VH-VL binders against Probable nicotinate-nucleotide adenylyltransferase (nadD). Designs and how they scored, part 5

Target 1, 199 residues: Probable nicotinate-nucleotide adenylyltransferase (nadD), of Chloroherpeton thalassium (b3qyz5)
Amino acid sequence: MKKIALFGGSFDPPHYGHFALCTLTRELFSPEKIILSISKNPLKGSANAPEAHQLAMAKLMAEELGKTGPVFEVSDWELRRAGFSYTIETLRHFHAIEPNAELLLCIGEDNYQIFEKWKAYQEILQLAHLVVFARSGTQGEQQSSRIIPPERYTWVQLDLPLSSSDLRREIAEGQDWQAKMPSSIAAHIAAHRLYQNEK
Below, E stands for the ipSAE of ESMFold2; O stands for the ipSAE of OpenDDE; V2 stands for 0.75 times the mean of E and O plus 0.25 times the DockQ between their complexes.

## First folded at step 1 (VH-VL)

Design F7 (framework fv_fasinumab; at its last look DockQ between E and O 0.65; V2 from the best seeds 0.00; counts 0 for: pae E 3.7 > 2)
Fold by ESMFold2-Fast, scan of step 1:
Structure F7 (fold): chain C 199 residues (1-199), chain A 121 residues (1-121), chain B 107 residues (1-107)
Amino acid sequence: as target 1 above (199 residues)
Amino acid sequence: QVQLVQSGAEVKKPGASVKVSCKVSGYTLTELSIHWVRQAPGKGLEWMGGFDPEYGETIYAQKFQGRVTMTEDTSTDTAYMELTSLRSEDTAVYYCATGAVAGTPYYFDYWGQGTLVTVSS
Amino acid sequence: DIQMTQSPSSLSASAGDRVTITCRASQGISNYLGWYQQKPGKAPKRLIYDASSLQSGVPSRFSGSGSGTEFTLTISSLQPEDLASYYCLQHDSYPFTFGQGTKVEIK
């Protein structure tokens, strides 16, 4: 049975943390492909890049990841939808395209701990196996939800040192940020003066 | 066991702001999200917005975008809804209600008693 | 936005009668539909979630059915305490939208 891994996020901007998560997912699960699914941000302000630039940067990240091995692609399906979208809708979309594939939904530990609050979380568990990235496996293991069966998720420990929110602030403040992402993405940010008005 | 207790009635002039509070007991604000719904006199229910845990953001109905701010103080387990630039048509009973609750992904299990906000002269 | 249309807007029935209220969504919402009862002067109370699941503590005379775009709330044997307005709510997509309400009066 083939596997398809889904990474949802705003990629605003993408960084080496995303790079590490994607690479590790490929090595651990050997999916046929990994999809970077760009989430629609319902509240955009001066702190966020326009959707066209989120898409451009995600494509640059997929290109850089592709140099390390197959297969990475970007989905802008959520951005093309009218209104808001949820993870369950994205999973239904990909399940309809690839009904025989096992979907792997990659989420962080913080999202896992509130997963029962997600829209249609029971349907998500029917459609996808969770891959939970944790900074500390021991801490999250003690807080695991009783309602999420152990066979429906895999726990992966990886310290993620980077956040897009911190990077947006650092860029706006003129701090050193370029080494925290592939140079192609840093060049895109600089060329288009992204994140300059956050402060 | 969850109880939502709202602040008392307010009378405001057009152009003023109002901030309604919603105190949570029996649960903490780390275990549930709060949404706000209003009802003009003799009219139906209207959703205003609420914190969505999956997005990690508060989502506002387009009609209120730019005028409403919903915040939470986890130290006191109190949620707030502030509406600015008040108009006479904002006269309504404002309710807080539970959004997502840990272990129960269903909306509006519990409601506050309502806060009447009157906007006049 | 998803528009929710209820019918009828009001009804009057006798104790013991079977009462049916319909809610129609302008687009498919699967089963992401709740029914709420609001008695005069009180906050709303949830009766039904996921279109057909009865809320704990709600009398069994209340039931919900439907999926997609057509939904029904049924009260199998109306009681005096059921005098209230009833609202459907879709939570499939933002903004969440309520139906306009159905006022139930008892003769």
Scores: ipSAE 0.044, ipTM 0.607, lowest interface PAE 5.2, mean pLDDT 85
Fold by OpenDDE, look of step 5:
Structure F7 (fold): chain C 199 residues (1-199), chain A 121 residues (1-121), chain B 107 residues (1-107)
Amino acid sequence: as target 1 above (199 residues)
Amino acid sequence: QVQLVQSGAEVKKPGASVKVSCKVSGYTLTELSIHWVRQAPGKGLEWMGGFDPEYGETIYAQKFQGRVTMTEDTSTDTAYMELTSLRSEDTAVYYCATGAVAGTPYYFDYWGQGTLVTVSS
Amino acid sequence: DIQMTQSPSSLSASAGDRVTITCRASQGISNYLGWYQQKPGKAPKRLIYDASSLQSGVPSRFSGSGSGTEFTLTISSLQPEDLASYYCLQHDSYPFTFGQGTKVEIK
């Protein structure tokens, strides 16, 4: 069956941790494509990049990933919609346009642990197979979920020390951050002075 | 099935802080997204902030940013809302609210009984 | 921020009357709109979610409709126990915002 992997998030900014997740997903599941669905920023006036730059950096991310494998798509569907686009709505959208594809929803362990808080999580489990990326030091797999049947998720151990939040802070503080992402993305951040403290 | 029980009424001086608790039962706090809403006497409802599970963080109304902190203690299934630098305008009944059934983090299906916070000199 | 303009601010009607409350959003908000009832001295209670879905346990005389920027709560036959204030709530975007409220009195 045709598989499509979906990564939701802000990728603000993208970093090599995201690249690792996507690359591993490609290797493990051989999806026809990986879709990076860019979500809206719920925090106004935060240190986050404007949505236009967020989208631009995601496209650069997809371009870099494309150098090493099959097609990566960036979707701005969530950004174009009025208001919030919850994960279930995103899945409904992609299911509608690809009804014969198996959707792989790629999430982190943190989201897995609070999955029952997600809007319409039962329907999410019907529409998508969860790919859960867990930190190496955790025993999350041994903790059976009360709500997620074993056949509805795949546990993947991967330690990712990078975070976009940390990077934003590092950039604001003028620390060494450029090596944590592709040069194209770093150049974009520098050129547009993203994540700088407001005076 | 969800019950939210809040702490008792508070009387505070201007400039002081208040911390209101909201104990959940029927479900665990790990299953719920708690939001806080206040209502000044004779006035309407005002959303203060709440946890967004899809973003994995608490979102605060800009009006209260810097003064409000929402925390949780999962060991006691209790949520807290702390408001600092209190003003007379902060006099209100404060509610915790949540949605639980079928994963409804943005709905307010269940409400606490409210906590009156009076700020006066 | 999305402003929710609710009307009327207050109304007085007789038992059995049809009552309509309107909420206008400053911009389109899909169906992320709820209606809440608050009786005197009590916490709010949700009546309608997703603009038109009736909350479990709520009498069928309550209904919600609308889309885009115009939303309506209707009480088909007002009952004495419906004396309360009613609020719309959008959760389309942060910050979530309530309408100003409508106080419903029974003649």
Scores: ipSAE 0.585, ipTM 0.849, lowest interface PAE 1.1, mean pLDDT 92
Fold by ESMFold2, look of step 5:
Structure F7 (fold): chain C 199 residues (1-199), chain A 121 residues (1-121), chain B 107 residues (1-107)
Amino acid sequence: as target 1 above (199 residues)
Amino acid sequence: QVQLVQSGAEVKKPGASVKVSCKVSGYTLTELSIHWVRQAPGKGLEWMGGFDPEYGETIYAQKFQGRVTMTEDTSTDTAYMELTSLRSEDTAVYYCATGAVAGTPYYFDYWGQGTLVTVSS
Amino acid sequence: DIQMTQSPSSLSASAGDRVTITCRASQGISNYLGWYQQKPGKAPKRLIYDASSLQSGVPSRFSGSGSGTEFTLTISSLQPEDLASYYCLQHDSYPFTFGQGTKVEIK
C-alpha cells in the first residue's frame, strides 16, 4: 500500500525541528513521498519572508532531506489558491492525485486536541491517518476527545524546542541562529537579508 | 444544541472601552469556537474576528486590529470581546456566533441575542 | 479582502411570488458561502450552508445554488413571514465578509 506523508507549514524559516519531524516520519512509515505543503499564514506580518523566499527555502530543505533518499517534494498548491485553504481541501487535492495511496497527515499535539473543530474532520479521518507529534511530558492523549478512534492516529514523541517565530527574532537581533538550520538555508537568509527588522 | 446568552446593553462615552460577554451552553468552549459580528443601526453585518481552530489563534479583521481583544474562559464557558478607544461609529449591536462545532455545519449556525453598545457624548 | 456584492439591495413582492437574490464574490470562494435571514429586531438565522445545503428546520421553499463567484438564494413561493433582510457570507478566507444585505418586503 503506497503511503504519502503531508507536512503543512509556512517554513518561515525552515529549521532542524522540521527536519527531525520529516526524518522520523520517513523512518517510521517508509512513505513513497513526503510532501512539504506550504501554507498561507493569515497572521503573517511585515517581519515574515515574501512567499517566493518561503518557497525557495522549503525547496532547499527538501533538497537537504533528499540527500539520504529522494522522497521529499514541495507543494505550492495552497499558495496558488485564491483564498486560504482548509486542510480538508489540501487532502482532497492530494487524494485526487493519488487515490490509491494512504495519506499520513502530520500534525502537532495542540492541533490534535482541537481536531474536532476542523472543517470536515470526519472526512479528514476517512482520507488520512493522523501522525501526532507530542512533546515529552504532555497529557494530550488522556485529555483528547473520545471521538477519534485509536486506529486513526499514531503518537510520536519528539521534544525539539525550535520555532520559526523564535528564529525570526534571533536573526533580527543577531543571535546565534545559523546552527539551527541547514547551511544552505542560512546562506539564503543571509544573502537576501531576510528577517532583518524583526524584534 | 448550542445556546449563546450575551451581557446586557451598554452606554459609553467616546474614548472608553466595552467588554461584552457571551455565555455558552449545550456545548463547551473546548468543543467550539466563537466569532463576533456587529451591526450598526440600519446597516449590514460586519465580521470582527474569531478563533480559528486550524491555526490555533484568534484572527481579527484589520479594521479592528489594535482595538479589539477576544478571549475565552473555558472554566466558565464564557467568551469575551473587548473594544477600546470607542468612537460614535462603534454604536452597534454586537453578536457572538459559533464557528466550528463538532458534528455540525460550520459558520454561524448559532447566534447570541445581541448586545447594544451605544457610544455618545 | 473578498468583496461580496448582493443584488438587489431591496425588493417588494407579493405572497406566492418567486424571489431570487444573488451574491457575487470578487474572487473564487468554492462553496464556502452561507445565507442568513434577519427578521426585524432579531439575531440572524442561517438558512443555507455550503452554498446549497438547507439548514435543518428551514422551510423547503428556500434553496441555494452556485459555486465559485456567483451564488443565488431562491424563495420559491414567498410567504408573509419571510419579511426580513437577507445576507450572504463568504468564509473562504479572512477577513470573512458579508454582502451588504437585501431587504425583502411583502406587498
Scores: ipSAE 0.313, ipTM 0.725, lowest interface PAE 3.7, mean pLDDT 86
ESMFold2, look of step 2: ipSAE 0.012; ipTM 0.558
ESMFold2 (binder alone), look of step 2: mean pLDDT 91; pTM 0.938
OpenDDE, look of step 2: ipSAE 0.379; ipTM 0.787
ESMFold2, look of step 4: ipSAE 0.013; ipTM 0.599
ESMFold2 (binder alone), look of step 4: mean pLDDT 91; pTM 0.935
OpenDDE, look of step 4: ipSAE 0.565; ipTM 0.842
ESMFold2 (binder alone), look of step 5: mean pLDDT 91; pTM 0.932

Design F8 (framework fv_fasinumab)
Fold by ESMFold2-Fast, scan of step 1:
Structure F8 (fold): chain C 199 residues (1-199), chain A 124 residues (1-124), chain B 107 residues (1-107)
Amino acid sequence: as target 1 above (199 residues)
Amino acid sequence: QVQLVQSGAEVKKPGASVKVSCKVSGYTLTEISIHWVRQAPGKGLEWMGGFDPEDGETIYAQKFQGRVTMTEDTSTDTAYMELTSLRSEDTAVYYCATSYYDILTGYSKPFDYWGQGTLVTVSS
Amino acid sequence: DIQMTQSPSSLSASAGDRVTITCRASQGIRNYLGWYQQKPGKAPKRLIYAASSLQSGVPSRFSGSGSGTEFTLTISSLQPEDLASYYCLQYNSYPLTFGQGTKVEIK
């Protein structure tokens, strides 16, 4: 009965695409809460916003989402650990905290297509139900159904017009990026001059 | 922190096959893809292929299609590149390199980290 | 396939000099371009991604600019440790293609 949805990512920066995914997850699954879990990744953090600002922006996104309905939380658990964290470790952590909750692991289609490469992916399927966000016009569901039992995932079609990577480039180039995210996050980026090359 | 360690140098005869390994540590194969790049002595870098997370497929450069196979063992975090029907012009240093995923958007960027390289010499 | 052409193929400059390397794509690649440094006997190292984003840990004397088809890598004050070959890479579309490389030597 009780469901908790997990969105993993760098949120570097968060944007209306993340907003739409979280809102849709709330509408479709009615979870007790949605957790934005900030991923620790040395590769991703090397030239982007400092981890403190990733955390601040994720908290702003959760705050904005909270204005539209309950309940959004940010987890910095992975950021506090030494070294990289596997998704299975994050799921074990949340399962230990809420042993009677059904975990919903929200992932993109690209990650679903390589899910068999995930560390301990069979244990992940024991701990979590996958919510796969897929673009229109892909064959991913038919290809992947042979690996992942159909009762262990839900396929959700949602075309996302935004990406954090494209957004970072637009900010660095001085393009009009501010309408692509909640104004509180845009203000934070502008105030701290994030994603702009320093002279 | 993140480290790619490749297998040692190989000497092969023309017509043989070689399989180079790339062990990933400090990060998992789940949120990165491995690409392979080679460099003949005194020459530039040449992309051979790698996993494309947008399509969920391994993409090979046309020049190597039919002769190359790239695989991964996620239980040991090890990627492999096997090249068959070796010729003298396949003598090169072979590198594995990472391309990172953004899990929510599927965007990736090459090449954050590189292995140390594996010299493959093809001679009579 | 997208062809990447670098200029010059080699250069020799003095310590403290400003060095510019250019890279031209045969078709538009937006800003999906990286720059890589390869020191003798070593694996390549990424300096720049997304045409102008400096990789963490790379000295600020390195910078990238450009979009579409014309790109530049600039070293504002050449240091002895910058002796290396430099490669651009387009990652707008498969197959991924490198430029032919530029060898940088100190006079």
Scores: ipSAE 0.000, ipTM 0.447, lowest interface PAE 11.6, mean pLDDT 80

Design F9 (framework fv_fasinumab)
Fold by ESMFold2-Fast, scan of step 1:
Structure F9 (fold): chain C 199 residues (1-199), chain A 122 residues (1-122), chain B 107 residues (1-107)
Amino acid sequence: as target 1 above (199 residues)
Amino acid sequence: QVQLVQSGAEVKKPGASVKVSCKVSGYTLTELAIHWVRQAPGKGLEWMGGFDPEDGKTIYAQKFQGRVTMTEDTSTDTAYMELTSLRSEDTAVYYCATHPYSGYDLRYFDLWGQGTLVTVSS
Amino acid sequence: DIQMTQSPSSLSASAGDRVTITCRASQGIGNDLGWYQQKPGKAPKRLIYAASSLQSGVPSRFSGSGSGTEFTLTISSLQPEDLASYYCLQHNSYPWTFGQGTKVEIK
């Protein structure tokens, strides 16, 4: 029936990589909602943004995405819990809210390769269909999985050389980073001096 | 390549303290949860404690509670394990290792440091 | 604390032999069990995760099985380089606990 796509992550900061994944997911699957689920990072130090700013930047990303098409939402459910949440807990939460929706769990190929290490991965496969974003030069969309049945995932090729970890380093070092995200997010980072190392 | 690099061997007298370091190379410490395991000569592996990402707290094994402190310096990507009031039975190789976790933009690693030999003798 | 008991404590076998190591948990741990290989003078290396999943880069002669309280590591065709100590680890609840280890020697 209706589909809801989930992107989990710290979005610390969000960038054009996230933007491209979200818009491609909308084009390929026509979900009723795409939810950016903000993961709490309990290992936060001075190199990471405070939770209020993670949420603010995710909302700015959802606003920019909304200009291109229907219904992007941010979930702060995990931010209201202590510690780091596992994906199975987030999926249980959304399944309880929308029991008749098909959940699409959007993940990168690196996470797919180690998916069997995810907590309760078999239950994840019962609750959600995986959408795996893979780079060119890897195995294609016809790849068979030894552990994960082919009917439980869809393979999508997309080359995106962006990561939040690299961006945090680039911002801290004063490198050119502003073109790698929507200008509203870049302005927020600059205005609040996020990701600055102590001098 | 992501790796954990530990400080060198230490020789201590009973009653002293030791602080072992674990430097994250090729990644950032803030994206990892570190735990510590020791191994006495000729004996098995013993878990000492580590960061629990679900609860956001450091958990210590009861045997070491009150003598062990695990800290992190994110500015240098270095984790530390300090053991106080050393006894001869604390002679062991001490390892740092990553705690498993996953997420959309988080990396999952099962990495071990090379080990640090701590010898406690009078 | 969850107690992990391995059997046997040591074994000696010939190249090509099938070797089996068992690990028992004092209470149910689901599939939150890993198997580790430690060669002399080296840090441990994970062979199996989630009780039965082979770690990338580990030879296919290694396999794991079991759930709940009874777990098995199997080496289908023992090789000389497999001389090592093998440990199970439960990470279902804190404190994490290792089995006492099994030393594997090749004749």
Scores: ipSAE 0.013, ipTM 0.505, lowest interface PAE 7.5, mean pLDDT 82

Design G1 (framework fv_guselkumab)
Fold by ESMFold2-Fast, scan of step 1:
Order: structure tokens, then C-alpha cells, then sequence
Structure G1 (fold): chain C 199 residues (1-199), chain A 120 residues (1-120), chain B 111 residues (1-111)
């Protein structure tokens, strides 16, 4: 059975945390593809980078990841649609393209804890196996929703002290941020003066 | 097959208005940016601006902001380039193109061009 | 004046290799923006030749290749043929202009 892993996010900016999650997913699940699915920001005038730069940086991340092994792809499907896309719509899209593949939906523990609030969450569980990344020092699996059967998720413990929101603030404040992402992405941010107006 | 079909050649006098068209077919028109490119006789290519037909998000090159209007009608898969008052210096070939993306937008399919001649 | 600099002309004989340069700055190619290349045959619309620095669209022969280094990019044409006689344009994005930019174009003559 062919597996395809999906990482949804704004990648605004991508960083070594994303890099680590993607490479770990490859080692644990041996998927045929790992897709970085860029989530559209439906609100214009935000402090975040324009969606063209989100896509550019995600492609740079996929290029760097590709140097380490199996095919990494970027999907801009959500960016090209009008308005916001629910995760179920994105999963339906990829299931239609690859109906015989097992989809692995990669999410963080915080999203897992509120999974029953997601639109059509039961259909999500029929279309995809959840891969839940949890920080060390939390016992989230023991506190997890009883709504999600254990056979429909895999719990992966990985503690990474990196977030895009913290990085955007650090860039705006002139802090030392360049070592937290591949140099190609850091160069892109510096050259385009991205995130200068963050908070 | 992806096609962009532009309106026919125009001969105009200075001060006249003009609206030329670019009709897309063979792809999802609302899911791709359309760009406009000018080529003056014997000269190179110049970006004029781009539009996303799905929400009419329009962006102009600095040299063309206020000089032309770019618009689109998604119900008929057509983009437009419009002048309120033509000048002799507007004489050029005008291309529309569908835009792909790789770190920025780039023309992946081009229309055949519309020759606009402005003379007295 | 173009933001991306190309030589105005280049020439070669059939079977030779020619290279067309595209020189930018820190605000465009040097910033990591990809370079795309177009071929314009006399009297026709431009056609996409290379996108994303190195990729060929379906139907473009492997005689055409692109590369990028620092603030510059290059289009190489090997096994030059008379049918390659055309104008060639590079294109990228410039952050200081917040817009796409074309090179000035290079006229290739096959002697």
C-alpha cells in the first residue's frame, strides 16, 4: 500500500522544526511522497508574508529536504482557491488524485486535542491516518480525546523549541534568527525584508 | 489544451479609449494569475501588471500604475487591458499570459499578441 | 533600462555551444528568486523555454539548459541549430520594485 504524508501549514516562514518533522515522518512511515500543503491566509493586510513568499519559502524547504532523500512536494492547491479550505476538502482533493494511497495527516498535539471541533472530523478519520507530533514532557496521549480510536492515529514524541510565530517576532525585533532555518530561506527573508512589521 | 486568444489589431488616434481582451480556455481560468506584457516595436519585454480573476486582485508595475486598467470577467474567462486616453507612445504589441509560479509568477502560456497602433 | 542585464547579441555556428548570461543584483536573483527563460522567434509571441532556473517544459529539447549562481543566471544552448536564431529573455522578480522584471533580451545569430 502506497502512503502519502501531508503536512498542512502556512510555512510563514518554514524552519528547522518543519525540516525535522518531515525527515522523521520519512524514517518512521516510508511514504512515497511527503506533501507540504500550504494553507491560505484568508485575511489580507496581516503581518505575515504575502502568499507568494509563503510558496517560495516552502519550495526552498522542499528543495533542501529533497537533498536528504525521497521526493518532497509543495501543494499550492489551497492558495489558488477562493477563501479558506477546511482540512476535509484538502483530503478529498488528494484522495481523488490518489484513491489507492493511504493518506497520513500530520498534525500537532494542540490540534489533536480539539480534533472533534474540525469540520467533518469523522470523514477525516476515514480518509487519513493521523500522525500526531507531541512535545516531550507532556502526557497528551493519556489525556487525549476518546473520540479518536487508537487504531486511527500514531503518537510521535518530538520536542522542537521552534515556531513560525516566534520566528516572525524575532525577525521583526532584529534578533538572531538566521540559524533556525536553511540558509536559502534566511537569504530569501533578508533580501525581501519579510516580517519587518510583525507585532 | 491551454489557449489564450487575444482580440485583433487596433489602429487608433491619440486621445481615444481602447479595451483589448484575452480569453483563456483549456484550464481553470479563476485559479491562475493573468499577466500583461508590452513590447514596443524593436524593443524588449516589459511587465505591465497581473490579475487574479478569482477575486480581481490586481497588481501594477510602477511604470504602468495609473496609465492602464487591468480587469477580468470570470464568467466569460476573459481578461482586459484598457486605456482611457491613448498616446502615440502606446504603440506596441501587447501580450497576455497565464502565470505559473516558481518563487514568483512567470508566463507559462502566452497569447498571440494584440498590435496597437496609435497615430495621427 | 532593464534591471536584469543580458548581452545584446551572441553568435555561433551550427553545432557549437553558446551561453547567454543574465546578471541581476541582491534584490532579485541574489535574493533567491528563480530565473525563467523565453525564446521569441521572429514575428511570434515569446515561448517558455526554462522555468525555475533549470526546468524544461514538455517539448523543449535538452540542448537548452539553465543554471543559476549568486546574482547571475545562464542559458546554455548546445548543438546550435539555425532554428535557434531568435531573441532570448530572462525574467525574475525584484523585491525593491515589488514586481516581475525582464532582462533586456539577447539576439542570437546562427552563422
Amino acid sequence: as target 1 above (199 residues)
Amino acid sequence: EVQLVQSGAEVKKPGESLKISCKGSGYSFTNYWIGWVRQMPGKGLEWMGIIYPGDSDTRYSPSFQGQVTISADKSISTAYLQWSSLKASDTAMYYCARLGYSSSWYPDYWGQGTLVTVSS
Amino acid sequence: QSVLTQPPSVSGAPGQRVTISCTGSSSNIGAGYDVHWYQQLPGTAPKLLIYGNTNRPSGVPDRFSGSKSGTSASLAITGLQSEDEADYYCQSYDSSLSGSVFGGGTKLTVL
Scores: ipSAE 0.000, ipTM 0.448, lowest interface PAE 17.3, mean pLDDT 84

Design G10 (framework fv_guselkumab)
Fold by ESMFold2-Fast, scan of step 1:
Structure G10 (fold): chain C 199 residues (1-199), chain A 123 residues (1-123), chain B 111 residues (1-111)
Amino acid sequence: as target 1 above (199 residues)
Amino acid sequence: EVQLVQSGAEVKKPGESLKISCKGSGYTFTSYWIGWVRQMPGKGLEWMGIIYPADSDTRYSPSFQGQVTISADKSISTAYLQWSSLKASDTAMYYCARHPTYDYVWGSSLDYWGQGTLVTVSS
Amino acid sequence: QSVLTQPPSVSGAPGQRVTISCTGSSSNIGAGYDVHWYQQLPGTAPKLLIYDNTNRPSGVPDRFSGSKSGTSASLAITGLQSEDEADYYCQSYDSSLSAVVFGGGTKLTVL
């Protein structure tokens, strides 16, 4: 059975934390594809990058990841839709085009803790196996596994070194941010003066 | 441009039925939850419930469950709030507002608000 | 009573800084749910001022900022102007009620 892993996010900007999650997912699950699905946020304004630049940077990230193995793709399906999409809608979309693939939904531990509040979460569990990335010191697996059956998720311990919110602030403040992402993405941010007005 | 336009003010007597409306424009109506918020005269904001127009998934605050009905007609991009039998204590300003949320309906902000519908119930 | 507690009023002079607190519990803010803030000018509908704890919608000046820590959140307003005189509401989600919850509101008076 082939596997397709899905990472949803704004990639605003992508960074080495995303890089580490994607490469680890490839190593642990050997999926046929890992899809970076760009989320559409209707509240984004000039404080964050425009959608065209989110897409461009996600493509640069997929290109850099592709140098380590050729399974990474970007989906702009949510950006092409009117309005924004819930994860269940995105999963229905990918299940429709690849009905025989096992979908892996990659989420952080913070999202896992509130997963039962997600729109149609029981249908999500029918369509996808959860891959939950948790930081060291987390106690959430023992507490939340009663809500989500243990056969429906895999717990992966990985400390995320970076956050996009911190990076946007660091770029706006002129701190040393370039080492925290692939050079192609750093060059794109510099060339287009992205995140200069973040505070 | 995103806009929510509500129906006009209503003056009713206790025991009467009422249905007020909230029409969305400038966005894809079926892609966002619509919430209803009550503000009694001189009081704060109270969340009543929400509806997702694409499938009519409706959720109520425990305080309003059974007291009102929330519905939507996606063909005309309109959400509704309805009472079968009004009480004097229903006198309030009623707002509709849009919920932009990623994956949980109840964790989101209310980003665009209607102008409000004043409902006065007196005898 | 409100599930989220705000002071009923706060005041400041033009140019000063004020902060408005929003105190929750382990079932809402303490559970990690985001806090949002609304400004309601007299006779108008509420307007989204801060979303997801710290973010400003386009058009909201940087004089307004939000923060969240533990079971509480705060709205800070710097460089007070007479036009800031309004009611301010915090909002989060409460898992025990399975409902969106608002604070009781704070009336800001610009002296």
Scores: ipSAE 0.015, ipTM 0.529, lowest interface PAE 5.9, mean pLDDT 84

Design G11 (framework fv_guselkumab)
Fold by ESMFold2-Fast, scan of step 1:
Structure G11 (fold): chain C 199 residues (1-199), chain A 123 residues (1-123), chain B 111 residues (1-111)
Amino acid sequence: as target 1 above (199 residues)
Amino acid sequence: EVQLVQSGAEVKKPGESLKISCKGSGYSFTDYWIGWVRQMPGKGLEWMGIIYPGDSDARYSPSFQGQVTISADKSISTAYLQWSSLKASDTAMYYCARTDILTGYDYYGMDVWGQGTLVTVSS
Amino acid sequence: QSVLTQPPSVSGAPGQRVTISCTGSSSNIGADYDVHWYQQLPGTAPKLLIYGNSNRPSGVPDRFSGSKSGTSASLAITGLQSEDEADYYCQSYDSSLSGPVFGGGTKLTVL
């Protein structure tokens, strides 16, 4: 069965955490394709990058990942829509393109814990198998067992203390951030003075 | 300009049916949820429910499930709140508001509000 | 009766700072759901004043600010003016009720 893995997010900015998640997904599941799907954020303020720069940085991340294997793509489908998109709409889109593929929806543990808040979350579970990335081992997995059936997700431990929210703050505060992402992305941020709202 | 415009005030008797409207303009109506909020005279705000106009997916507060029907007609960018049989206790100001449920974000904020529809139910 | 608890009233003189609290529980604010604040001037619809704990919509003066810690949130108003006299509501999401919840509201009186 053909597998397609989907990483949805703002990639605002992308970092080595995303890099590690994508490469580990390739090694564990051998998908035919891994898609970085760029989402809109209606809560965007001066601390966030413009959509054109989200797309540019995601493409840079896919290029770096592609150097390790040619299965990575960027989707700007959500950005091309008039408004934001729910994950169910994005999954319906990819299911329509590849109706015989198994979709793997890659999410963090924090999003997994609030999965019942997602629009049409029951339909999401019908369309996709969840791949849940967690910092903690069995403790966090045990907390969530009642909400989502065990056969509908795979729990993957990955111990990397990186987040885009923390990086935006660190960049704005002038802290050490460049080593936390591929140099091409760091250069893009510096060249375009992204995330400088507190300077 | 993004705005929500509600239908005018209503005066009804107990047992009568009523349907009030909320028309969106200045944005893509099917990209957002529309919520309904009740405010009884001199009281606070109460959440009633939401609808996604793109597919008419409606969600209700437990307190209002079965008491009202929320619907939408995306062809005219209008959401509706309907009672089959009004009670005196339905006397209130009813607001519609643009809202959203986002994956990975706790955004249930209401950024654009209608002016309100006053419903008075008396014998 | 409100799931989120606000003081029913607060008061201050022009130029003063006032703070309005919003106290929740582990099923709402304590579960890291965002807090939004609304201002309702007499005879008008509510207006979004603060969203996502601390963000201001365009047109809201910077003398209004929001914060969140643990199971509680606060709205601070500095340089209090007579036109600030209004009802203020906090709002979050409650996982046990599977929907948005409002505080009971706080009437701000400018002395």
Scores: ipSAE 0.015, ipTM 0.490, lowest interface PAE 7.4, mean pLDDT 83

